# VHH binders against Protein AAR2 homolog: the designs that were tried, part 31

Target 1, 357 residues: Protein AAR2 homolog, of Caenorhabditis elegans (q09305)
Amino acid sequence: MGGALPPEIVDYMYRNGAFLLFLGFPQASEFGIDYKSWKTGEKFMGLKMIPPGVHFVYCSIKSAPRIGFFHNFKAGEILVKKWNTESETFEDEEVPTDQISEKKRQLKNMDSSLAPYPYENYRSWYGLTDFITADTVERIHPILGRITSQAELVSLETEFMENAEKEHKDSHFRNRVDRENPVRTRFTDQHGLPIMKIREGYEIRFQDIPPLTVSQNRVGIEYSDRLYRLLRALGGDWKQLLAEMQIAFVCFLQGQVFEGFEQWKRIIHLMSCCPNSLGSEKELFMSFIRVLFFQLKECPTDFFVDIVSRDNFLTTTLSMLFANVRDSAHAGDDLKKKTAQFKQYLTNQFKWDFNCD
Below, E stands for the ipSAE of ESMFold2; O stands for the ipSAE of OpenDDE; V2 stands for 0.75 times the mean of E and O plus 0.25 times the DockQ between their complexes.

## First folded at step 12 (VHH; framework vhh_7yz9_2)

Design s2 (from r4 with Y32N H33Y; at its last look DockQ between E and O 0.72; V2 from the best seeds 0.00; counts 0 for: pae O 2.3 > 2)
Fold by ESMFold2, look of step 12:
Structure s2 (fold): chain B 357 residues (1-357), chain A 121 residues (1-121)
Amino acid sequence: as target 1 above (357 residues)
Amino acid sequence: QWQLVESGGGLVQAGGSLRLSCTASGFTFSSNYMGWYRQTAGNEREWVAFISNSGSTYYADSVEGRFTISRDNAKNTVYLQMNSLKPEDTAVYYCAAGDSWFYDESEMDYWGQGTPVTVSS
């Protein structure tokens, strides 16, 4: 406040800041935005001075798994969420366009209950989310529910039984097991555990990575056709691929959602295996390296060691990327320089060895 | 020149009771929520209880049902009644106050110097 923020940032947020009203949320519970979270007090009713752009808002009751959402705030926007104690989640409340001025007047009476956005992390947050647009959020965000590790899961057996019960409501005593195709056997994995899926409408709508096309006698790993098909599915907009990489990372890091980690890994693996694309897709690869650099730089050290680096995925996968760029006849000098700088950073910071003997 | 002064600490037998007091001066007591924290040697400080301006109370799981926080705005004093004490409750107990949207330790404006509590077995 006052002396805690640079004056130019205070002026910017005053003119452009958005509001989040987070009504009815319990005291002594976790509320957070972007990189910062707090234990809520009696005074808290929301945030003010939120910079326009994409933010991730999340909360947790009594150490429950976080629930959260992405939102692209417009300048001066007023977003209203109301906590529902029965369902233990928040509900949207629309503010009609013709009521915005009245709502702004009501905010004057609430000003002391609105905490300012925590600017100290904003530039880092922008660097982690700068490709994400409102369209990106709308396309990927679950239709139902919120971003949470407690996704609505249904076993294949339960889904089958629910569908069968709907179809055979009048057949009260049907309970037959086909010994040649036992229902239990069909619905379990190789370890005997139930096969699970996310209930319709609750999934984070990550883009599927196109399957590998076995075209002919091609020796080595080359996924450029998969990359081109993915880019076409994204309307030819390579920035949307990096936006998804950024959403996936935030879903894992702040939302604590493992599927975000899986998608993040899938994208990195794809990008690392496209030697034929390194010339024609220069801006995508230059930007990919920058995005990944910022993600790894901003990752908390304990989180990185315990979770991100445990599988040696990055070491193995990025070794392929570095070799492909080094050996490419088509990659420009600026891409080769950028990848070499990135490799040096990783070597110094994490003591990784990317050189083959 | 603000102060928070804890008192009432000392040695007590397991199963016994002790009442801590914390008296405030130099700030508007009634506008602040109050809290108790405790710390053992070599460990991070642990929150124990909060009481809001309006008197709502919150407790750490380890003390709920045994400890009671209360406040007397006329005396600028917050209390921690500690019953059914256990050796694990041995610590230096700190009083804290804040006027923020959040109860986090970093949001506390005022801290006492602490009062030692020892619970013998």
Scores: ipSAE 0.521, ipTM 0.798, lowest interface PAE 1.5, mean pLDDT 84
Fold by OpenDDE, look of step 13:
Structure s2 (fold): chain B 357 residues (1-357), chain A 121 residues (1-121)
Amino acid sequence: as target 1 above (357 residues)
Amino acid sequence: QWQLVESGGGLVQAGGSLRLSCTASGFTFSSNYMGWYRQTAGNEREWVAFISNSGSTYYADSVEGRFTISRDNAKNTVYLQMNSLKPEDTAVYYCAAGDSWFYDESEMDYWGQGTPVTVSS
């Protein structure tokens, strides 16, 4: 039950680890944390011995879309969620500070209903998320809602109308427009269909990658200027870029969120097209290779096959990376060696061909 | 020493019925959740049905409406009534007992040796 932890460590983690309570969570439903998920029994009421740090919790009722959240657990923290059957989601239940001691006593009484954190997967999780900080979570996590595989969409028209109503609260102007079926098509795509977006506050707040600037004098693909703009937007902290890459990957892998995959791809693509930055941002690129290696290593083989079958972007994009690093006058010997090893690993492991430059 | 012994497996035609039994010894039967799992060659073991100590029943989607799990605490026995059997139900069926945090096999404490079920087309 306690994984491969020694008894003394188990005791320590019981006393100092965090707790997650899920009250009223349905039976025979998927519940997961980090790398591991289960089908819940009747006895399930939450988790115990959660190590401090950032974790990803997720659940799915029957065939419903997966919903989840990132949380930075503190030592001894008691996080309480209540499942709402009507809304088919979970709600936060605050524990007042003066009730924490009592709550801890209650936890002892329900110990048999609390599953231990799966420490057998902790090392992998740590490796997959080591750049993610509390600040990263705060920056990227939706303000409202959850990390969900099915985003709540709203038409731009509907949003516009709702905002107009808010601005005219003092006016008897009741918009009679059916918000569910708007007849006004002020915001349409090239096909005449309403433009849809994720409702404000419910979006994963990934950092936008700056667009290409037209430089007539650039030979080849060089996105260093975009990278620098992105880094600037991230407060000059390159670690936050990799943190975002890791969050995006987790959102995709565990959250089953397609937008996570898209952001992950965008980041990889950008990083693969910056030959002029390979020297000046050496540490970033060294870590980037490590992060990507770990992500690909920890990904199930079948999952990768599916990804590659759907989109051969990895082979193409990484070919660019490998070529850029190899041919770059700015890249140090250590980066070249690391990249060459990475290339060889992928070739051996997945039988990918990167020689089609 | 604890023991779970399955019985009732065999060959049956599609559309037919079988009743599996599992008798427990060496642990407190009435306090444990009981479950049935099944496994085919080359595949992972999958959860089929669970019954709580209070008698609540849970089924995998693939067997819901066709299979019925029940228990007799006086006999320390759990049953799986399998109706409307299909060829895809062919597997070795395992009885399990344990704490009921999750239905996953890793959370089960006691396992039987399994009884084979073959459904012919």
Scores: ipSAE 0.061, ipTM 0.395, lowest interface PAE 2.3, mean pLDDT 86
ESMFold2 (binder alone), look of step 12: mean pLDDT 81; pTM 0.823
OpenDDE, look of step 12: ipSAE 0.006; ipTM 0.243
ESMFold2, look of step 13: ipSAE 0.504; ipTM 0.792
ESMFold2 (binder alone), look of step 13: mean pLDDT 81; pTM 0.824

Design s3 (from r4 with H33Q; at its last look DockQ between E and O 0.80; V2 from the best seeds 0.64)
Fold by ESMFold2, look of step 12:
Structure s3 (fold): chain B 357 residues (1-357), chain A 121 residues (1-121)
Amino acid sequence: as target 1 above (357 residues)
Amino acid sequence: QWQLVESGGGLVQAGGSLRLSCTASGFTFSSYQMGWYRQTAGNEREWVAFISNSGSTYYADSVEGRFTISRDNAKNTVYLQMNSLKPEDTAVYYCAAGDSWFYDESEMDYWGQGTPVTVSS
């Protein structure tokens, strides 16, 4: 399946490749990893020769929405997922340390059923995920469920009733009418529909973007305080902000999860409105430009035109970024040059107009 | 020196039946999974049916219940029985062989030249 590869990469995959066993997954269904997906045949039971690092694995039964997960593979790791046909999802199976030798023997017998990782796109994939670490995945990934556009929703009324019954153990008390509190809490929106939320534990745990605080001493659009508070929430590690931007993009691009698109937009908007930070946070902003450039360059053309470019978000928001960097007394010459080059690339490649900022 | 040769195409009235055959040579037929694809003028080739080494069969939604794929390993031949034909089934039909974990068009190793099928109303 792979195209022509450098000999160093071929040697690496023979010695260090990881395995994913995807057991019991139905034939004639979609399975994918990173940039590539396929319809599964009878032979397919998983992947071999997966390069160490972060990958996104996903699947879809018939025409159902994709479900997926991120995993940071270690060299030689054997990851096992078992498909549950009743629940239409996969479950983790841990390989106990004392069974690793037996599992490796099983892999030898299964070799013809394990497809090799599709190396033709690996360099691009690594560039889309290079800030993501195992800790990033662990922090953001849903505690329950999987990454999917098919959100696990409950009404506020249903959640309230479930919580009340868990706390109330006396059936006599449950049957009693509360005459002292006859007014019920309303659980509907302004249109009369039930208020819905994602069931606890099923949400992608993106970091909240701190709200803007009112300040009489602040003039113009300036979000640097929001940026600094966000960085503190991330343990002071600006690389984790870019890791989240990368996870959000992958959730949208490959996972088809609109929440990822919204978080991606929130991060870009925040970064575009921090003129006071352009000097002190030089590495972050230089890296942000590189990450965004790579994301836009690697986005499939039809996906980009149909979804990403339709609502003017990028042109409006990046116009602010380019103006802020151009006009900054704080930004160094290298950042100004890099953003000008990026602006020129976008103008030439996509015919975007940033002159009305 | 591999070869896949389709036959059995032609003109048929709507509601009629047609049986396509595809005979293989030059490779170990029993080791290959077989499929049928079709293409109308100006469009991409679309998958129609697939049969595995063990005889498991899969069909596109548009033909399920009307078409049947089968294979005879002793004769190195795969068949497509097409019943209840519709004008929308008009296309050039190709057989293909692949030895892969997947059955996407790009995963097929060998292709026939195609046999035209026309369904008139």
Scores: ipSAE 0.428, ipTM 0.740, lowest interface PAE 1.9, mean pLDDT 83
Fold by OpenDDE, look of step 12:
Structure s3 (fold): chain B 357 residues (1-357), chain A 121 residues (1-121)
Amino acid sequence: as target 1 above (357 residues)
Amino acid sequence: QWQLVESGGGLVQAGGSLRLSCTASGFTFSSYQMGWYRQTAGNEREWVAFISNSGSTYYADSVEGRFTISRDNAKNTVYLQMNSLKPEDTAVYYCAAGDSWFYDESEMDYWGQGTPVTVSS
């Protein structure tokens, strides 16, 4: 039984917490919020006593990808989602402001069908997302659609055709490859397969971080210029970089989104290759180590194994980080100490070798 | 005091059938969702089937089409009809009752002691 809120704060949270109605969601399906997921029963119609702030809600039905969304819940907010069985997705139901009071009354009648927010996991969630702000969510969340483990892909050809049709609404331009117009613009890869991309509007809007090649993970690599470029793109707010790192991690961990993992790796890799920034961006690096430590600590063992098994990425990149910090003339003693402790923790916990060849 | 008592387990040949029963006492049976779980030695308990208060039934993929869960509220009993049994179905089967929003094992309020099912090849 999920760690019940202390009795003394239950009333407060009932009044000040947010509500999520998830109507029509099928039974025996996965429903989750933040760090907890369940198999839904007959009584389930949503959640109550959601603490204000950013949360990640996700669900999956049999044979369907996991889908979810980030939401910044306000105190007393009632968010209503409706499951669409045909499309196997959720739809938003707006609650007009003038109906909120009535809706709240209705919620009282539905109380038995609303599960409490799992506060036993709130600490973990908070630790994993403490840099994420409403602005972060707005910036990164897909404009259309939702966070999905299976990206909505469209072929470049299809996109091209669709765009052409939109532009030529007035012209009977039947992009029908007919005998008279045999030239079909094909976008194929070297193997003749259609080039696929995430449909516009459905992409997670991560900052563009060019991938760094693992082969380039040599001592002496300096990517501080790229870091500063990224920070500028983020309005000079280094906290937003860590927020993005956290969102990426949640997308991967809870959303099962591979792109989240990729972005997470890109950020770690970049951060590990900026020895010249260790002094000037001390706070960022201190917090970065904290965030990464917490992420690795809170990861389920099985999940971690998957991360490690996929790529020696972490060991290699962190080795670089550790070496860079150790050898840096600009890194403060506090950062060196923290990094050394982190290194030691990982060595003890996972028996990783961080010796840079 | 609440009690769930399973029965009907035993030895059966592959392809055979068994019917498990679980009788509840000490709580309002009709208000609870009922489920069957099974566990093999050294493994985690796994969900097999659920039946809601309204009678909606759900099955694990591994037993779908072969097992049927049903309930008789008048008798405070939930049943698991197991057809086309396989050696892989060998386990201790547990009955569970819950009044939660979820079907998770951790959300079950009451558990039986289990009944062993052995399917021989």
Scores: ipSAE 0.746, ipTM 0.888, lowest interface PAE 0.5, mean pLDDT 90
ESMFold2 (binder alone), look of step 12: mean pLDDT 83; pTM 0.842

Design s4 (from r4 with Y110V; at its last look DockQ between E and O 0.01; V2 from the best seeds 0.00; counts 0 for: pae O 7.9 > 2, off the site)
Fold by ESMFold2, look of step 12:
Structure s4 (fold): chain B 357 residues (1-357), chain A 121 residues (1-121)
Amino acid sequence: as target 1 above (357 residues)
Amino acid sequence: QWQLVESGGGLVQAGGSLRLSCTASGFTFSSYHMGWYRQTAGNEREWVAFISNSGSTYYADSVEGRFTISRDNAKNTVYLQMNSLKPEDTAVYYCAAGDSWFYDESEMDVWGQGTPVTVSS
């Protein structure tokens, strides 16, 4: 059942918490919020007492890949999703503004069918998501569809033919092949297989990490220019970079989307290789260490051992971070102290070796 | 005191059948969903089947089509008919009852003591 809360806190959360109605979802299927999931029973129709803020809601039927979404709940909000058994996904149902009071009265009659949010883990969830805002969710969430590992795929040839068909129907234009220099369009990889990509609008809209400039620095590994270009793409708001790191981790941990793991690794690698930024971006780096600390602390043991810690990515990458901070003439004493404490935590907790030579 | 007592386990050859019974003593049996779980030594308990208080049935993929769960509310009894048994079905089978939004093992209120089933090759 989870940990007990003081009665006055329970009453407060009941009055001020948000609601999720999850209608028509099959029994004996997986439903979850944040880092907890369950197999649904007959009387389940949704959740109550959801703390305001960002949450990740997900589900799965008959061993299908999880599908989910982020939502920034307002106090007292009523969010309604309906399950569509034919498409095997959920659809939004808007509650018109003039019907909100009636819907709240209906919620009273449904109270026994609404499970409470699992509060015992909320403090940990907040630490995993505290930089994520409603704007972050709107920017990153797929325009179409939901967070899932089985995104809608199309071949490059199919997409090209659809675009050509639209162009032909809209004009008297005729496509012509250059007789002297024909350009054969190829829609296969070097092995003859179709090139596949996610259908437009269904991708998780992670920010691209800027590539190295072709002129390249002659000084070893130094990614500060890439960091600054990324920050500009985020409107100069370094908190949005950490919000994306948090979304990427949740997409991987709870959404089971491998692209989230790849983006999470890209951000960590970038941040670990910016020795020239450690002074001017102190708050970003202090917050980055805190974000990563909570992410590693909250990994389930089997998930961590099998996936997160494989291939030595973290030990190799963080060794560079620790050396860069230690040796920086720009980093302040508090960043050096925090980083050393983080290194000591990882060494003690996971028996990692950052000084092997 | 609310109690669940399983019976009907035993030794059977592969391809054979067994019928497990689980009898409840207590109040409001018809208001509870019922489940069967099984466990081999050293492993976590595995879900086998559920039946809701309204009679809807659900099965793990490994047993679907071979096992049938049913209930008789007048007798306060849930059954598991096990057909086409395989050696991998060998386990201790547990009956459980719950009144929750969720069917998870942690959401079950009452457990039986278990009945062993052995399927020889």
Scores: ipSAE 0.481, ipTM 0.769, lowest interface PAE 1.6, mean pLDDT 83
Fold by OpenDDE, look of step 12:
Structure s4 (fold): chain B 357 residues (1-357), chain A 121 residues (1-121)
Amino acid sequence: as target 1 above (357 residues)
Amino acid sequence: QWQLVESGGGLVQAGGSLRLSCTASGFTFSSYHMGWYRQTAGNEREWVAFISNSGSTYYADSVEGRFTISRDNAKNTVYLQMNSLKPEDTAVYYCAAGDSWFYDESEMDVWGQGTPVTVSS
């Protein structure tokens, strides 16, 4: 379905597709869904004919960071967001069940102000997110806030104070940090700067993957134990690991969230250093290669160049993967073949050298 | 060696039914998506049906409601039940395997040799 919807399906999708109303969104601003973004016109009020499933909606106003959210749209669903100009964010507007019919009627009147879902990009979106489920979104999506390219940071000191105030609501001890009592920032780094963290509830809830040390000595690195721990944490569902990889990638690619990129790299790194798991987790690795291949293939060339130029991570890590698969006694012939093809593709496409001297 | 072998093709009258089989060897069948394609002389190969490794099925409009694709992972076999056959369904039918969610011909990794289906009016 990589093209414009056939006329015959348009009516069906209008009836069965979901709607996103984005009220009060400023004109000449960036609005996007999934793989496509555009500048909004004066009459922009949202989207129509959104296919059921997980989507990523994002927007940015001039000189503001990109903000977005994942949503699992249901057939016929009407999701209503309201833009708050003061806070430069969107707010949820609940539509009571008894008002849905009326809203649907209103949608007909608003049709000219609703942009159709860009179906020309749906195939690409589907390929990039095919492991992502509603449960995945629920697990990973920030509890509060949004997917934002600029993280809401708070100092540990501030957080500590806020928490103390909450605990001591009854005690008149307004520790008013008066100008006169410079509260010695208890939480400073080695340079004396306040330690900052993402405010609680606003963090993307990725699985914790400890950093892996890329020892120059490629030979002997085995992190299968860590992989299994991660899989256990995911309830034994390896598909959720790939789903997380996909969410991370979307957060990076469309959300412009650096943390997404970091998590994406962590996952790839881990997966590339598990030679002992290549047999036991064959399906995972086969799908992993597919997912990664698709991600790299669908990336704009310029974006990819930026990724590669910034970090030799991919070439190094994938070299490990390729070597591990090649030399593994546990890897099946199909995995070896697929991996070899993938290596060749990357070599041909990007002229990457994976020959680990 | 990766191999797909089609069987079940033949001559059938219009309105009749035929069941095609494709048996895979040399690769982990359950990990791959399977597709059926058909080609007539002088024409491009066209997609007919697709079944994912998870069992999701997709059909070309021309065969929707008449054809059913299924798979048996224990037997490494994919099937195409063709009902209500039409002369227009006459073609060489090919089985293909791929690990892509896309069923484009270019996304398939391995192909069978094909089995001919002739529907006589």
Scores: ipSAE 0.018, ipTM 0.260, lowest interface PAE 7.9, mean pLDDT 86
ESMFold2 (binder alone), look of step 12: mean pLDDT 82; pTM 0.837

Design s5 (from r4 with H33K; at its last look DockQ between E and O 0.79; V2 from the best seeds 0.00; counts 0 for: pae E 3.6 > 2)
Fold by ESMFold2, look of step 12:
Structure s5 (fold): chain B 357 residues (1-357), chain A 121 residues (1-121)
Amino acid sequence: as target 1 above (357 residues)
Amino acid sequence: QWQLVESGGGLVQAGGSLRLSCTASGFTFSSYKMGWYRQTAGNEREWVAFISNSGSTYYADSVEGRFTISRDNAKNTVYLQMNSLKPEDTAVYYCAAGDSWFYDESEMDYWGQGTPVTVSS
């Protein structure tokens, strides 16, 4: 018998909670939601009392890479996933409108097989995902797959040959060679290894960071033009940039996808190198500090030491941020105070030294 | 008033075998899933094997093929047959019982006091 959840929270979860049926998933395998995962037993057939909002669901069997998905649960929603043991993945199962009543009866009979959402971790989860919306998920989530380090990779040479073969089959004429504009396609990198890319439709659709624009008037490291172009690509909505930073972090931390770590680093680097934007983009920078603070606070200690801090990226990059805010004539007092508090936290918790110019 | 009592631990040479037993009382043994866990000094307790009510067995990768879990509901006892023992198997072994959706350590209801196993070279 559970022992510490307030009655008003239990009543809220009962009235508003969503369901995830995870049918046919093997025992002794990893299943997780948000920050918590478990080794499944015979009894397990899914989750109940899931709070409305965005969650990340993932699983892994027998040394396989994790696979997962983001979903924005609506109050009372019934989401059904069916595990396919041969392909070792899950697929959607639709619940037709005319079968909702029968599915609800099935849920009532299954109640003892549905584990409750681990609400004790929900406040932490909200702090890591509070900018993520349903629209954010729709924009970024792979169209044809799921979030996994087991990406559908294809070599440039293989893709080139497949496209050439497809064009031949789709044409009444052989029009493959343009002698006026020959193109030399490089299939290997500078080390002789095949250049690999993710097959179309399977990529996590992170926003591209605009390239640096060469300017004769630029002095030092200043990426504000890149930031403004990125914000324009996001429809002027700076919250979507932080939502992407949050998705990228979750993809890395819970989904174990290295591209999430790379995008997370790209965003932090960009934000740390915009001294001319610290006044005009005050809300973005204040929120960025909060987002990053929670990400570093919630990161498991062993994971943080072994992976996040290994290459001194954060120490070097945040030194730039702290110096830029400290020395800015445009940054407001609130931002300067928050960055100083954040710097002190990192110094105390991780013994990082930011006293470099 | 429940109890889980492990026995059968001891000192054994590498390559040898031991059989651990865990006898239960004070609850309906046949209704509970049973597991074995082990702990070395200074480390967290780790899962070794479990057996479900239906008799399905599951093993950690480090022991699969060498260890066999079984149960005798008439004797209220779960066993761990440990073959081809390695020095790395040296630990205190605990049995546990639970009736949760999950087999994680935090999901177990009842724990034994442990039985030490030492594997020498």
Scores: ipSAE 0.262, ipTM 0.666, lowest interface PAE 3.6, mean pLDDT 83
Fold by OpenDDE, look of step 12:
Structure s5 (fold): chain B 357 residues (1-357), chain A 121 residues (1-121)
Amino acid sequence: as target 1 above (357 residues)
Amino acid sequence: QWQLVESGGGLVQAGGSLRLSCTASGFTFSSYKMGWYRQTAGNEREWVAFISNSGSTYYADSVEGRFTISRDNAKNTVYLQMNSLKPEDTAVYYCAAGDSWFYDESEMDYWGQGTPVTVSS
């Protein structure tokens, strides 16, 4: 489905595709879905013919961070968002079930204001997100807020105060630092700056993967225990790990969320350091190579440069992966072959050196 | 056949002003959003300004406050008043018309041949 929608299926997709209304969105602002973004014009009020499945919608206005959300669209679904100019975000507008028919009629009247889903990019999107399920989105998506390039941060001190106020609603406990209560609980770093964290409920709920130190990227490192722990946390479904990898990548690529990049790296790093799992988790590793290959292939050149420039992370971690697979007694011939091909591709494409010192 | 014809380009000193015009024919002008783009040799075409059907105007950051886009539907003409011109404004300026949902270059339906603007230091 990598091209323009064939004329013969346009009617079908119009009837069975989902709709996204994005009302009140400012003009000359960035609006995107999946692998395509535009600068919005006057006529733009949303999208039509969205194929059922998980999509990522994002937008940004001048001087504002990019914000977005994942959504699992159902066939015929009408999702309505309303832009709030004051808060510079979108709000959900619920469409009651009994009004769906009427809303659909209204959509016909609005057809000229609805842009078609960009099917020319659907293949790419599908390839980047084929492991992502509705459950994945539910698990990872922030409970509150949006996927935002600028995290909603709160100081630990503020959080502490807010929590204290909540607990003491009945008590005049004015956490006001007054002359009588001079002791303010301060949470500061070594430089005296407030310690900041993402506000509860606004965080992307990635699995906790402890960061591995680059210095530890030596042949012989074995983190299979951590991988298995992670897989257990994911209910034993290795596909959910790759789904998370894909979500992380989309958050980074389209959402411009640094945390997505970090999680993406953590996953790659972990996967690269599990030589003892190469046999037992063959399918995971085969698919992992596929996912990573596709991600790197589909990345814009400029984006890739940014990724590479930030850290020799990829070269180092992949070197480890390649070495581990090559030297593994447990890795099957198919995995070895696939990995070798992938290595060769990267060598040819990017002129990377994967020799492990 | 549709046509967009730009005019008004030329040589101007820094700090000077020019007014570009683009006259449209062969399509319903009032139904189209109009825009100005500019391109320098070896660089990609960049958006300068847009005016919607309703007359809403938008500008690139680089020209905001200095340039003014306007349209006269009776004359099928869009204008770009360029004030306080800078050497960096030197480019071929293109008029574009589009009826799509978006202002992206790829979403424009009609393009002019361009008019050169040179701003000398």
Scores: ipSAE 0.686, ipTM 0.857, lowest interface PAE 0.5, mean pLDDT 89
ESMFold2 (binder alone), look of step 12: mean pLDDT 82; pTM 0.827

